Miniprotein binders against Peptidase M20 domain-containing protein C757.05c. Designs and how they scored, part 33

Target 1, 375 residues: Peptidase M20 domain-containing protein C757.05c, of Schizosaccharomyces pombe (o74916)
Amino acid sequence: GPLNFGYLSWGQHSILEQDSVQLISHQSLLPAGDNLISLHKSLVEIESLGGNEVNVSDFLKSYLESKGLTVELQRVSSNPTVRDNVYAYLGSQRNTKVVLTSHIDTVNPFLPYYIEGDKIHGRGSCDAKSSVAAQIFAMLELMSEGKVQEGDLSLLFVVGEEIDGIGMKTVANKLNADWEVAIFGEPTENKLGVGHKGNFRFDVYAHGKACHSGYPQEGFSAIEFLLRQCVKLMDTDLPKSKLLGPSTINIGTIEGGAAANILAAEAKAEVFIRVAEDIETIRDIAEDLFDTEHSEIKVIQYSPPQYLDYDIPGMDTVVLAYATDIPYLSDRKMKIYLFGPGSIREAHGPNEYVTFSQLFEGLNGYKRMVMYNLR
Below, E stands for the ipSAE of ESMFold2; O stands for the ipSAE of OpenDDE; V2 stands for 0.75 times the mean of E and O plus 0.25 times the DockQ between their complexes.

## First folded at step 17 (miniprotein)

Design o4 (from n03 with I5F; at its last look DockQ between E and O 0.80; V2 from the best seeds 0.70)
Fold by OpenDDE base, look of step 17:
Structure o4 (fold): chain B 375 residues (1-375), chain A 89 residues (1-89)
Amino acid sequence: as target 1 above (375 residues)
Amino acid sequence: DEVEFTVTYNGETYTYYFETPRKSIYFILILLRRIARRGAKEVIITVTSEDPEALERLAEEIKEALEKLGYKSVEITVEGNKVIIVAKE
C-alpha cells in the first residue's frame, strides 16, 4: 500500500506582538486646564511651612477672586512675615450657613511635589492641601450647578494649625462671621470624624537620695518611687467613652540613676494619655500621683476630647486620635464635622501622599456634606 | 463586665463606663475629692455591674470615701445589679 507522506503543516508561530503597554504616563491624562488636580499641585508646590504661609495665602486670594468670589485676608501677624487667613464667599454676605475650613500651613520639612503611580506626593499633599483643594472645588462645582447661592457657603483657610492654632484663634476672636455648620478638612480617610481623643502629656521628675545599695535605709530611690507610681497609674481603669473608646496610657520614656550599686537620686518619665473621657479627673490623678514630696509634674499638653457631628446618612465614621483647630470654635452653637482625603498615618511623614481617587472622593464627600446641611 | 457609674451633684448628672470595677475605684475616689471640694451638699451615686462581689466592694469603698470627705449621712440601697448611694453633708 502507498506510503502516505503526511504533510508537516507549518505551525504558524504567532508572533506574540509585545503589547507595548504604553505606560500612558498619568501626566498626559491630566486635562489641560484648571481642575482639582492642577489646583492641588499648585498648592503643594508652594512652600507654606508654619510661619511662612504668605505665598499660599496670596495665591489663594488671586485664584478665588479669579473664580468670582469675594476674598478677605485676615491678618494674623506681620512680623517677621505676613501671615493671613483666607476667607472667601459669594457676593457680600459674610455670614453663611456652611463654612468649609482647613489649614494651609504645613510641618517641616518641605517635600517636593511628585507623582508615583496613583499617589501624589509632597509636603501638604495629604495634610491638608488635599482638603483645601477639594473644598474649593466642592464650592466651585456647587456654584456651577446652581446649588449654592450667596449666604449658603464660604471657604476659610487658616495659618498656623501645625504650630499653635493662631490662625483659628484669630478667626474665633476677630473674624466676626457666623455659621450654622463648619466642615473641617483633615486627613480622615474620607470618613466622618465622630470625635477625637484628648491629649494629656506630662513629664514626671522624681527626686531621691543616693546611697550604697547595701544600705538602702540611708537613701531613697527615685526610680523605685517613679516605678511604683507609674504602676499605680497604669493599673487605674480610666472611663471609656462609648463614642471615642478607651483612654490609653503610654509611659513613653524612663530614665534615671547612676549605677546598680547606688540608689537613684534622680529619675524622669515622659507620659502621654490619650483621653476618651474626663481629662480634668485624669489630670487630678496625675497630680495626686506625681505632685508629691518626692516628685514634680510638668504638663506639656492639655487638650480635652472633642465630640463631633456625624449625622450624615451613608457616610462611614471614624474615631480620631489627633488634635485639630476645632476646639477654638467649639464654644459656637454650630454643627462641626471633620472630614478629608488621605490618611493621618501618612501625614507629617517623609513619604506624605494622597491618591487621585481619595482626592476626588474627598471632593464628592464635601459636596454631599454641604448639600445635606443646606436642606 | 462593664460598670456604669453615675454621679449627680449640683443639679448635674455624669455617667462613666469602666471595664474593670476593681480598677475603677482610684478614679472614683479622685473624682469624689473634687466633688467635695466644689462644695456639693448632696451626692447621688449609682453603680451598675453584673459582678455582685465587685459591686459590693465598690459600694463599701465609695461609702468610706464619702465618710472621710465629711459627709455625715451615707445611705446605700441595693437593687439587684444596681447600688444607689446617697451622701448628704
Scores: ipSAE 0.647, ipTM 0.923, lowest interface PAE 0.6, mean pLDDT 91
Fold by ESMFold2, look of step 17:
Structure o4 (fold): chain B 375 residues (1-375), chain A 89 residues (1-89)
Amino acid sequence: as target 1 above (375 residues)
Amino acid sequence: DEVEFTVTYNGETYTYYFETPRKSIYFILILLRRIARRGAKEVIITVTSEDPEALERLAEEIKEALEKLGYKSVEITVEGNKVIIVAKE
C-alpha cells in the first residue's frame, strides 16, 4: 500500500506522541484487516490533487490485482506528469454489461485524514473516494457471493474530473470498451441523480452613435437598445422541465456609456441562462434579439441539459446542481446512473467529510444497482 | 397558469411546459419559424391548459403565426382543456 512519508508510519500512525494517541484512539473504532473503511482510508491518505494522480492509480492497480482482477492502466498524459486511468474487470472479457465508475483526483488543497465521531474527514473523503471505495467493495462482495461473473461488471477510475475532464475524454476516445450500463459515483446523498440543467452563457456587445443627450435624433443609444432587448428576453417564459425545474435568465452584468449627457456609443451585457429544455430554441431567441445590425453575441458556454436514468424501484431521487463527467459518455447508447455517498455541500469545502453510515449505505446502493441491471 | 405545448412534424414529437401562457408566445414563434424553415409540410400542435382564456388567446396567436409562415390550411379543434391545431402547406 502507498505510504505517507511525512508524519505517519505503519498503518498511517502519527509520528508525534499526541498525534499517535489520537490516531490510536480513532483506530480502535476501525474494523481489522482489509475492508471498506480501511480501503477508504488508504485512498484518502494518498494525495491525488488534480494533475498528481499517479500514486493513487498505482495503488489501485496493485490493490485490484491482489483481488484477482485484470487491471489496465490507460495513459492519459505524460507531460508534465504521468496520469493513468484505471480499468479493471474479471478474466479477459473487457466489455461488460455494467461499469461502476468515479474519479480519483481531488480539488485543492489537500486535507489530512482523521475521524471525529461518526465523520471521516479528509480531502476526497466524500468527493469522490467514498464512491471509489464503495464501488470497489460492491464488486468484491458480489464476486464473493457468486453473483457476478466474467463479462458482468467492471470498474473504471479516471483522473482529472475536477480540472478538465481529460480522464473521461480519453476513455471516450481510446479505451475501446463497451458497456450497456454505467453507474457514475458522485456525492448525491445516496440518491439517484435525475439530471442537471444546461448552461448557456453569452456576451452581448451593442453599438450606437454618440451625441449630446438633448438631441437624441442625432445619434443612437447603445444602452437604450441593449436595455430594451434585455427586457424582451426577461419577459420571455422559457420552458421548464418536470424533472429539472424552470429555466432561469440572469443578466449578470450590464455596462456602457461615457457620461450622463452623452448617448452611449457602446454597451455590454453578460447573460447566463440555466437551461431546463431546448437549448437550441433558446439560442435562436438570443440570436434574434442580439445578433442584429446594432449588436452581436459571443457564446461563452453552450451545454445542453443532462437527463439520467433513475428507474430502480424504491430508490429516492435528486436533481443535481453540479456538473459531472457524464457528458463525455452521453452519446453512447446505454443507461447512465449517478449515485454516491455524501453531500456536495461538504465536498469541496474546508471541512470535507463523509459519515460511516453514508459510506456503507453507498456500498449497499451500488450492489443493489448492479444486481438490478444484471437481472 | 401552466400550459403544455406539443408539436409534431416530420414524424417527431416535442413537448414543452410553460408557466405563463402570455409570455410563452415568443418562444413558440421562434420554434415555429425554425420548423417552417426546415420545410415541414404539416405541423400538428396540441396546447393543454386549465385556463380557457389562455388557451383561446394562445391558439389564435399560433394560428396567426402559422399563416404568416406560409401554411395555407390552419384548423383549430377544441376538446375540453385542450386545443389541437393542424397546419398544412
Scores: ipSAE 0.691, ipTM 0.934, lowest interface PAE 0.8, mean pLDDT 88
ESMFold2 (binder alone), look of step 17: mean pLDDT 84; pTM 0.828

Design o5 (from n03 with Y14W; at its last look DockQ between E and O 0.86; V2 from the best seeds 0.70)
Fold by ESMFold2, look of step 17:
Structure o5 (fold): chain B 375 residues (1-375), chain A 89 residues (1-89)
Amino acid sequence: as target 1 above (375 residues)
Amino acid sequence: DEVEITVTYNGETWTYYFETPRKSIYFILILLRRIARRGAKEVIITVTSEDPEALERLAEEIKEALEKLGYKSVEITVEGNKVIIVAKE
């Protein structure tokens, strides 16, 4: 039969009807009780800007204990504010084969939670409370299905990822728990992160001897020397990675000299190499070219490429260009995955969101990754 | 003109991919210089390329570099699209 909804607002009251429909649709779209969406909402609605994470940590302790997990709060700092990491597991076995981990801080500023169509908006709705919620429900569902037991799986949620990594640094130094596999949650569009290129940034300072350009044999041109060495660098093929793509060389700035009729006494270049493989040999090349009697280098950044595990069949992969807490655990000789709902492009912006489908796909992805690594 | 270069010394193996074989020799020279300074007694280098002229050119340049670095025995073996270079002190 016929639907009479909306006729009660005839004659210009459609604005009130639209407000009523929006409120009803919001409430009717939220699943009742305790579920992935309600947990995600609770997390996003709790402000946890970097340095102000205590309320999310306390919420997670209570929530996870209510689900039968043992929860440890790891104090990271008490001054000026209390900041606690959250570590949760079944029973009393603190060492587990797999850990699901993500961060609970967000960037500034706080953005309110709201739903618009298929999008769930709010600060941290994508980065990284989507991963946190999906990881928690992956564990809870696997527990209820009887697929994980004590010693199999743990949850680790850290503070400070967006600012200084102090949460994961504290884990690395002081948590004293062992894992064989870590699955880090960050926005990867539900694809396995394979890694990112390294960064080698350095400045070159070339030195010459000024003289009138009509008598060039009486001097030494810093600009000419620097140009020749830079061309030699640019003409050197650097290794590529089948996984990460080619190494690239960018001479971002170059400057020098005083005037056209004077050989340049000084010149400078700023060089940025995106490293696919073997940063050590690339540094040796830079030193061979630029650490000479005519020049020196100043290393600004020296960070090797990061490679991750991505051996789960049937899952798509992506090369990532953003920093994570992974390096703080990379020396533990464990398998390390990176995977999570949503896109980094939405993550720090004024319109941050994650979609419902991305959340549920993320949940299923985490369950798949856990089960693959427990077999 | 892609080339794959595998280097084995002291029980470890490293694999490198280059787009431009003739421009890769400076990188390889610097790498080999470091390996020699680390005291490697034996170095095994495998060059794989679909370009037979690049393969031959790289093999000769690598052999010359190894001899210059002081390796007394440098043998080249050709196996299809691969060249294997074994250097011993």
Scores: ipSAE 0.672, ipTM 0.925, lowest interface PAE 0.8, mean pLDDT 88
Fold by OpenDDE base, look of step 17:
Structure o5 (fold): chain B 375 residues (1-375), chain A 89 residues (1-89)
Amino acid sequence: as target 1 above (375 residues)
Amino acid sequence: DEVEITVTYNGETWTYYFETPRKSIYFILILLRRIARRGAKEVIITVTSEDPEALERLAEEIKEALEKLGYKSVEITVEGNKVIIVAKE
């Protein structure tokens, strides 16, 4: 019988089309119009290092006026450069039920604006120009929706938060405007700050008498003294706040002495206490331990803990461990909220960023907070 | 075991929470020293703890501290897991 040679069908090698994943640069999907992202970009691209905020305040004035707002520049200083807070509102009513406030200065160094995937990088991209941009768009959207009228909402952007709070101090002392509610913009991961721990930072200088270590009775070790007092501090249970959690003690630096065979004539420590409760008694403890015949204390920072409003249903809450401009307005009988996009962990870093999602969530957060407080 | 301490003087009451009763005494002593320096004529301290040994020790140490600060009358009342200390000048 004939050998049927089965014709080997030529397998069509499917040409794997290299799907050229055109990295559609997310830049091409940004609407060419004036939007939250374009405003945020404009703010971040303007250098506004502490003490050099003039360009961003001038930009904000022009931008907010173009949106139909009344804008006031509050002069903080004129030397060496002009430094102005920006206060904006509808019409002529300077007093408003709610104020959205943040700072427009940034820490050193300046970092250029760039996009990496979902991350928007640059100095102030997170701290706090994300809050500034989101607060502005919250007001603009609420205005366009007819939900905010004259006397309901204002914007306050201050200088010098990152330095000494001179911007908000100038608001507290000289801006003749009243509010029922203030919403502070800082990177809180879009959570309501329930409060922040206080800061008690101090340096300890211990003084001794050097001698040969074989004859310790002829001297006094500054190091031994400092160590014993530091152990006593660390062994002290400080009161915890039910809201803020525990106080924390960090002996951040220790230095002193000359050699292993010599009693130390001098020693120093730098101490930082994050204060949950009763900073006055914690200071008295530090003074009792370190203001002695053999030591002196130098207070570097003294800021009490702050308790905040967080009564907005369905918003997550967070405890914060950093200081804000809030203490400068805490004497006013108003509600104080703390909220903003981004993480404080990235804020002063070399890779500072906010995500697109965080920025839009921040905008929606501010709108929700404003509408809750206008009820 | 969390310890609650309340301190009442000059018409104000302060409440403190501690995680380690044995390590809280130094804070309390420093607080009491300040209260005494402010001229408080009457100090009422309440200590609440589920640890009876911690409660007793804190009460004794607080009493001794108040006596050393110059309070002439220091009365201790025990009510279950609560101790009330009343000091008068």
Scores: ipSAE 0.611, ipTM 0.909, lowest interface PAE 0.6, mean pLDDT 90
ESMFold2 (binder alone), look of step 17: mean pLDDT 84; pTM 0.836

Design o6 (at its last look DockQ between E and O 0.90; V2 from the best seeds 0.70)
Fold by ESMFold2, look of step 17:
Structure o6 (fold): chain B 375 residues (1-375), chain A 93 residues (1-93)
Amino acid sequence: as target 1 above (375 residues)
Amino acid sequence: DEVEITVTYTVNGREETYTYYFETPRKSIYFILILLRRIARRGAKEVIITVTSEDPEALERLAEEIKEALEKLGYKSVEITVEGNKVIIVAKE
């Protein structure tokens, strides 16, 4: 049956006990034992650190099947652990107009579930099991309201987003399902993500020839070479994006040399460029400056900027400072949105949480986004 | 002063148009040179660059530096047309 909607208010004052947590917040009246909050709790309590997601995948299969959905587990890897993506839809039509998607792995370490005031704590409570729970209930509520039918909407939950992206990469290569719209769940404070800058990270290794500094013609300074090339990079204005803001260059570390009276035989810099536009030309610049007879580069990270759809009326927007699995689907002809409960500022840290209101606002936001795109 | 630079060219039968925004026009030349070098190495026979700025000194300097860069890359015909706050540079093989 459909979920009953109501508002209950009761005051409770509590102190965190050693092995227990007391509830001091308000809760909505929902069918007993199966509601947004209880699903979120179940997901957060299942440990799914990156590389160890099998238990949450198995839970989701059973849960979603119990709601009448067809569920496919997509095996991503078996060693050292079983890792399965979860794809769910109505009936037998695997292609849908809209897919709601998020990841089910979390960063290390595991943090236990507990409630303190209006905050729901736990590893993954915000990033991204809040989105997973809200997306599931968005689909279930739309189904019960008669607003979504076979071919309209699917759910896709992937492993490995926080470590290697292998879950979504496997979807892109092997799932063989088509969508017109993808709605990705990540912490955006329930605002439409407009995009994020790209990341170009590389190390530079410069090589010289040591000699006494009083006779510099006998050698070649790796430090001097590296400094001059880094200044050329920093003096280059890189493109800005009107939407994403400026590209930025950070020489994060620089080191080299043996002693003040010796020309440096070796030098190294670690460089991180936040890319607003045209990562290919920026890489060409880095190679022109640093891939020379005196140095080489090692590319550590190379991901282009991502622009997203944000055309839903009345919803606030945000520029994101973090990357997602979205680029693995960027070659498809579809609209791509990013939206979800909670703040990235609370994710990954020792005090991760999401609030009750953020969860319910997220649920309503996903329903709105789905309905907008089915019109 | 912000500058807008639009570059249009065709390679492998595909026309490509890209628009770039720079905050510091005089520091943007190296990026533009590297971009044009890649475009030339990909075999573009014609390159059209439009420079838009509210600063007439920036327009003039960028136009001359872009023309010089295109000539060094081997484009034999580089024509500049001035239209108000825009300069249009057409380079042909």
Scores: ipSAE 0.696, ipTM 0.932, lowest interface PAE 0.7, mean pLDDT 88
Fold by OpenDDE base, look of step 17:
Structure o6 (fold): chain B 375 residues (1-375), chain A 93 residues (1-93)
Amino acid sequence: as target 1 above (375 residues)
Amino acid sequence: DEVEITVTYTVNGREETYTYYFETPRKSIYFILILLRRIARRGAKEVIITVTSEDPEALERLAEEIKEALEKLGYKSVEITVEGNKVIIVAKE
C-alpha cells in the first residue's frame, strides 16, 4: 500500500501586529490650562524679530493685565513699526525692590514652535522667551503665595537687545523707575552669571613694498611684519581675572600678498580678544604693536568686562562670554544678577530649544532669587 | 606658577592700586611695560610695584626688567627690595 507522507502544514506565522506606537499627538503634552508651558508657547509662536516686536508687546500687555498687574508700554520707536517696552507691577508703585527683566526680540530667522521629546523648539524658545515666561510665572506664583506685595517686584521686557540695546537704553534714560536689584534673563543654563569677559575686536592692516623675492632688500613684506607682530601679541601673557578666568586672543583671519615670488605689499588680520581684565592696557598693547609706520588698526568692538552679583547661596555660577543689556544699567547703584533657562550655545542656532525641565528650574530659580533679595 | 603683580601709584592726588595675576611670568613683562608707560604718561611721580611668585628666578628677572623699564621712562630712583617670595620696586621721579 502507498505510504501516505502526510504533508506537515507549516503553521501560518501570525504577523505580529505592529504595536501601533500611538503617536502621542503633540497636542496632548501641553496642559490645556494657562501655565508656564502654554505662556512660553504663546510667546514663541508670536514672531518678534528685532524691530518687529509689536505683537509680543501687545500680547504681554493684555496677558499681564488679565493677571491683575498694572502695565505700562514704553514707546521706544514708532517708525517703521511700533516698538514698546513692557513694564508691569502691582498697584501704583512703579519703584520696586526687585525687577525681573529680559528681552522679547529675537534674531533672524523666525523658526516655528514644535516639541521634540523633552525639547521645545522655536526662535526665542531659549533666547530669551524662556526667561520671559519663567519670570512672569515667578511673579504670578509669588503673588498667589502672598510672598510679593506692591513695591516688591516688577517685570521689565525690552525690545532690540539683539540689535543695538535701544529698548534698555530707553529704560535707562526715560523710564524713571528705581530698583535695588535687577535680575536679567538670558540663557545661562540656570546658573548665576559671575560676569562677562569684555570684547576687544580689531582689524590690522599692514603695508609693505612689493619686490621680486630674489631681491628682498628692495622691498618690505607686509605679511612678515604682520606675522611677527601677531606672534608678539600671542606671546604676551594677559592678566587673568580670578572671577572671569584668562583673557583669550584669537587671530581669526589672515590674508595678503599676491604670489610666492613677490614680497607682499599688503596684509590684513582680524583679531578678537576676550578680555578678562584691564581692556585699556590690552588696547594700548594692540596700538603699540599695530599702530606703526607699517601698520594701522581699526577697532571694531570695545566693551570692558562686566562683573555681576552672585551672592545667592546654593546656586551654581558660570562665566559668560556674550553681551547683554546689563551695561546700560550698570551706572545704577543696584545689584545685578544674570540667570535664565537654556544654553547660549543653542541660542541663535537653527535648532534653538529649551527643555521642559530647564523652564521649570528657571521658574524656581527666579522665585529663589527674588525671595533672597526681599529678605 | 602664578605671579601676582600689584601696582600702586598716585595721579591727580588719588592713589590707585591694581592687582594682576599672570600664569607665565616671563610672558607678562610686555603687559607690565605697556601699563607702566601709561602710568608714566599720566604723570605718576611715584610707582610702587610688588611682584609675588614662588619662582625665585622669575622674580629676579621681572624685577630687573621692571627696573630697566622704569629707568627708561625717566624715574631717577628705582629701589628693589627682596622679601622672600616678594619683590618690592619703588620708583620715584
Scores: ipSAE 0.573, ipTM 0.891, lowest interface PAE 0.6, mean pLDDT 90
ESMFold2 (binder alone), look of step 17: mean pLDDT 85; pTM 0.853

Design o7 (from j01 with E6T K29L E54A; at its last look DockQ between E and O 0.88; V2 from the best seeds 0.71)
Fold by OpenDDE base, look of step 17:
Structure o7 (fold): chain B 375 residues (1-375), chain A 89 residues (1-89)
Amino acid sequence: as target 1 above (375 residues)
Amino acid sequence: DEVEITVTYNGETYTYYFETPRKSIYFILILLRRIARRGAKEVTITVTSEDPEALERLAEEIKEALEKLGYKSVEITVEGNKVTITAKE
């Protein structure tokens, strides 16, 4: 008899319902109320491009006064717009042991606030409104904890860091407040800056005489001259800082000449030296090489290296390669720290961001730094 | 081989570190030219290197530079991996 192979009915595997990954809108996790994230949001949402800081200064004044702080607006400029630094402290003591300071201006263009996962985007979200928000909350939490009193801690927020440092220059020259310690807020990946390399930027213009390349003795090549002098510069070993590392030379641009069969009458290079040590001698080298019968030098930027305090146990350290407002206060006999949430690599970019974790780590960092220096 | 160069003039001492001794000479020459222009009557330079050939060359080139800058008395003392050059007007 035929073996009846019973067709085992393959049970309909129920299509597992696509678990609708409820995009838990991170909006629901933001605690309703006044917190670090809401303050940071408020700061980032206010446009404060260099020269247009009035709205953020006014916001900060009102906000900090609502927290029981004494707030001073230091007028930097009134034309074409009002530009005010914000100085805040407890009670009536303008001199404090520690100051937390950062800038409230931002580079162009303005970028709107938005959240992408763990990233908070917007212009100034990283540079430097993250530091501003974290510094404010560091003070507020330390106050609520009873760990700071009148004369212990102040806040200083300056305008125009991204332009010319006019805010901090005005502090240096006109703000009659003394501090034992200044903690500067910049994107340092929540590491203590040990220092930053100096900037020596210059343009070189070489001048020659055009002639037919078959008769080079009748002319002088500006390109050949410029190249030979650039090689001499690049072949120069510059002194290394034990703290900051090596100086670095970048020939960033080179241009000149008219055609392959003509000696170049004109050539130009743009040079950038990140200076670890002795910017004066490095300038003298550039002048010796490029201030000649056949060339001229135009200095675009001249800023010496800065050395910072980093004596706080259990904090990571970093060497920085960007300028800050620190040089404007360097003549003061105080400790200077540089610390803040976010990365300078994300600063000024079209996708500028800080993470939620970096903000909270920054807040805790500032609290730690303040408490260390109040001992 | 890192080279340490100390320069003492006008009662101040500066210490420089170089990664390549052979390529440091131009920096030193430019520095010395500035020191001379500032009217330093006495300059003491100490070069420390584990490369004896580099040490000797640097010492000779520094001596020649100081002589060209108008220093009349240039003395060199060698102590192991350290050369001291003292120049006086």
Scores: ipSAE 0.609, ipTM 0.907, lowest interface PAE 0.6, mean pLDDT 90
Fold by ESMFold2, look of step 17:
Structure o7 (fold): chain B 375 residues (1-375), chain A 89 residues (1-89)
Amino acid sequence: as target 1 above (375 residues)
Amino acid sequence: DEVEITVTYNGETYTYYFETPRKSIYFILILLRRIARRGAKEVTITVTSEDPEALERLAEEIKEALEKLGYKSVEITVEGNKVTITAKE
């Protein structure tokens, strides 16, 4: 539906109709009152850098209760700061068919809210307070239209997505709510995310025996060993996914040795594999190459690829290049979607923004996805 | 050229796509080693390729690997661009 545009007490029908057309045509107009744009502004103006989410959680509790929802704050931690997830639903039925979910923390640093042309700037304006605002108004509008009832739809907003994922981990382990469908909000340019590659990061520490380079038979070069094993890894073709694309191997750093005339006693490499398929076998390869009497491996990150649902007719799709909280719920028997306003390309940068049209398109997209899944 | 590898054991089927057949064998050998260590009594591998040389090379390497892993009955059947290797303990 169209935006509400308020003029008080004179010519309301004619003025509102004219201003509504003007607002649609000139996206720089800021609507007055409580609406999608004003909620988004309130959320962006509340600093919620990762680890400092208490103010946005408290705001959401009050706001959602004022709209007639039952709200539970789920304490994630209380020291050094209070960090609460927000779970909201109609009535007393905590289990719902559909949950709309996103995160309420942002990356550093804080950026002030301002509007320039059709762009709404600010830290979190895109990632992910655009999704939070759009999801909230999707629920509120569906409630007002009589299209959802108790047990149909809930809202779940979590802390810590950008830093440690502790919010969604706590949900997975302790919220004790059941859903048939989860719709995650992240910047996907209002396209359905089809999935993302896994991440396998590890460090390799190679150990040798130093000796003069003129007598290499008296020692063992850690650098030579590490180089040979890294080449073997790079020469291994890893599986590709028709949906997610190829697995890739990156030897991000390599270092070692003391001097040109001495066989290296120590060497190290940092390896990052983007996994399209079968992270378990890829780990076995890494262990076969690097967990030896000459080296050890330290796993930094081990996250399998994720496939998502994208079966909503007429919606465009995208392969994601970034991680989400979705894996924490991936073991449940439910549909999982990913969709949200704005582009991740600018989301963590110094000029983060979302556009007015992206917000409204996102709102309508969430309403469409909810109604599709309630049928 | 591109190759498709399908592996079936314990009632489950897994499909893999590789761009460079000659470079895919290490991955496949490590996968088969894990399957054998987990006690699979029967393994079926299907190799599909439009490159006859790649098809033959992979099939031979896979058969030899399965024999080294202790499978006593390893049979190969060929049908067009597809080779099926069935290994039983």
Scores: ipSAE 0.696, ipTM 0.935, lowest interface PAE 0.7, mean pLDDT 88
ESMFold2 (binder alone), look of step 17: mean pLDDT 83; pTM 0.822

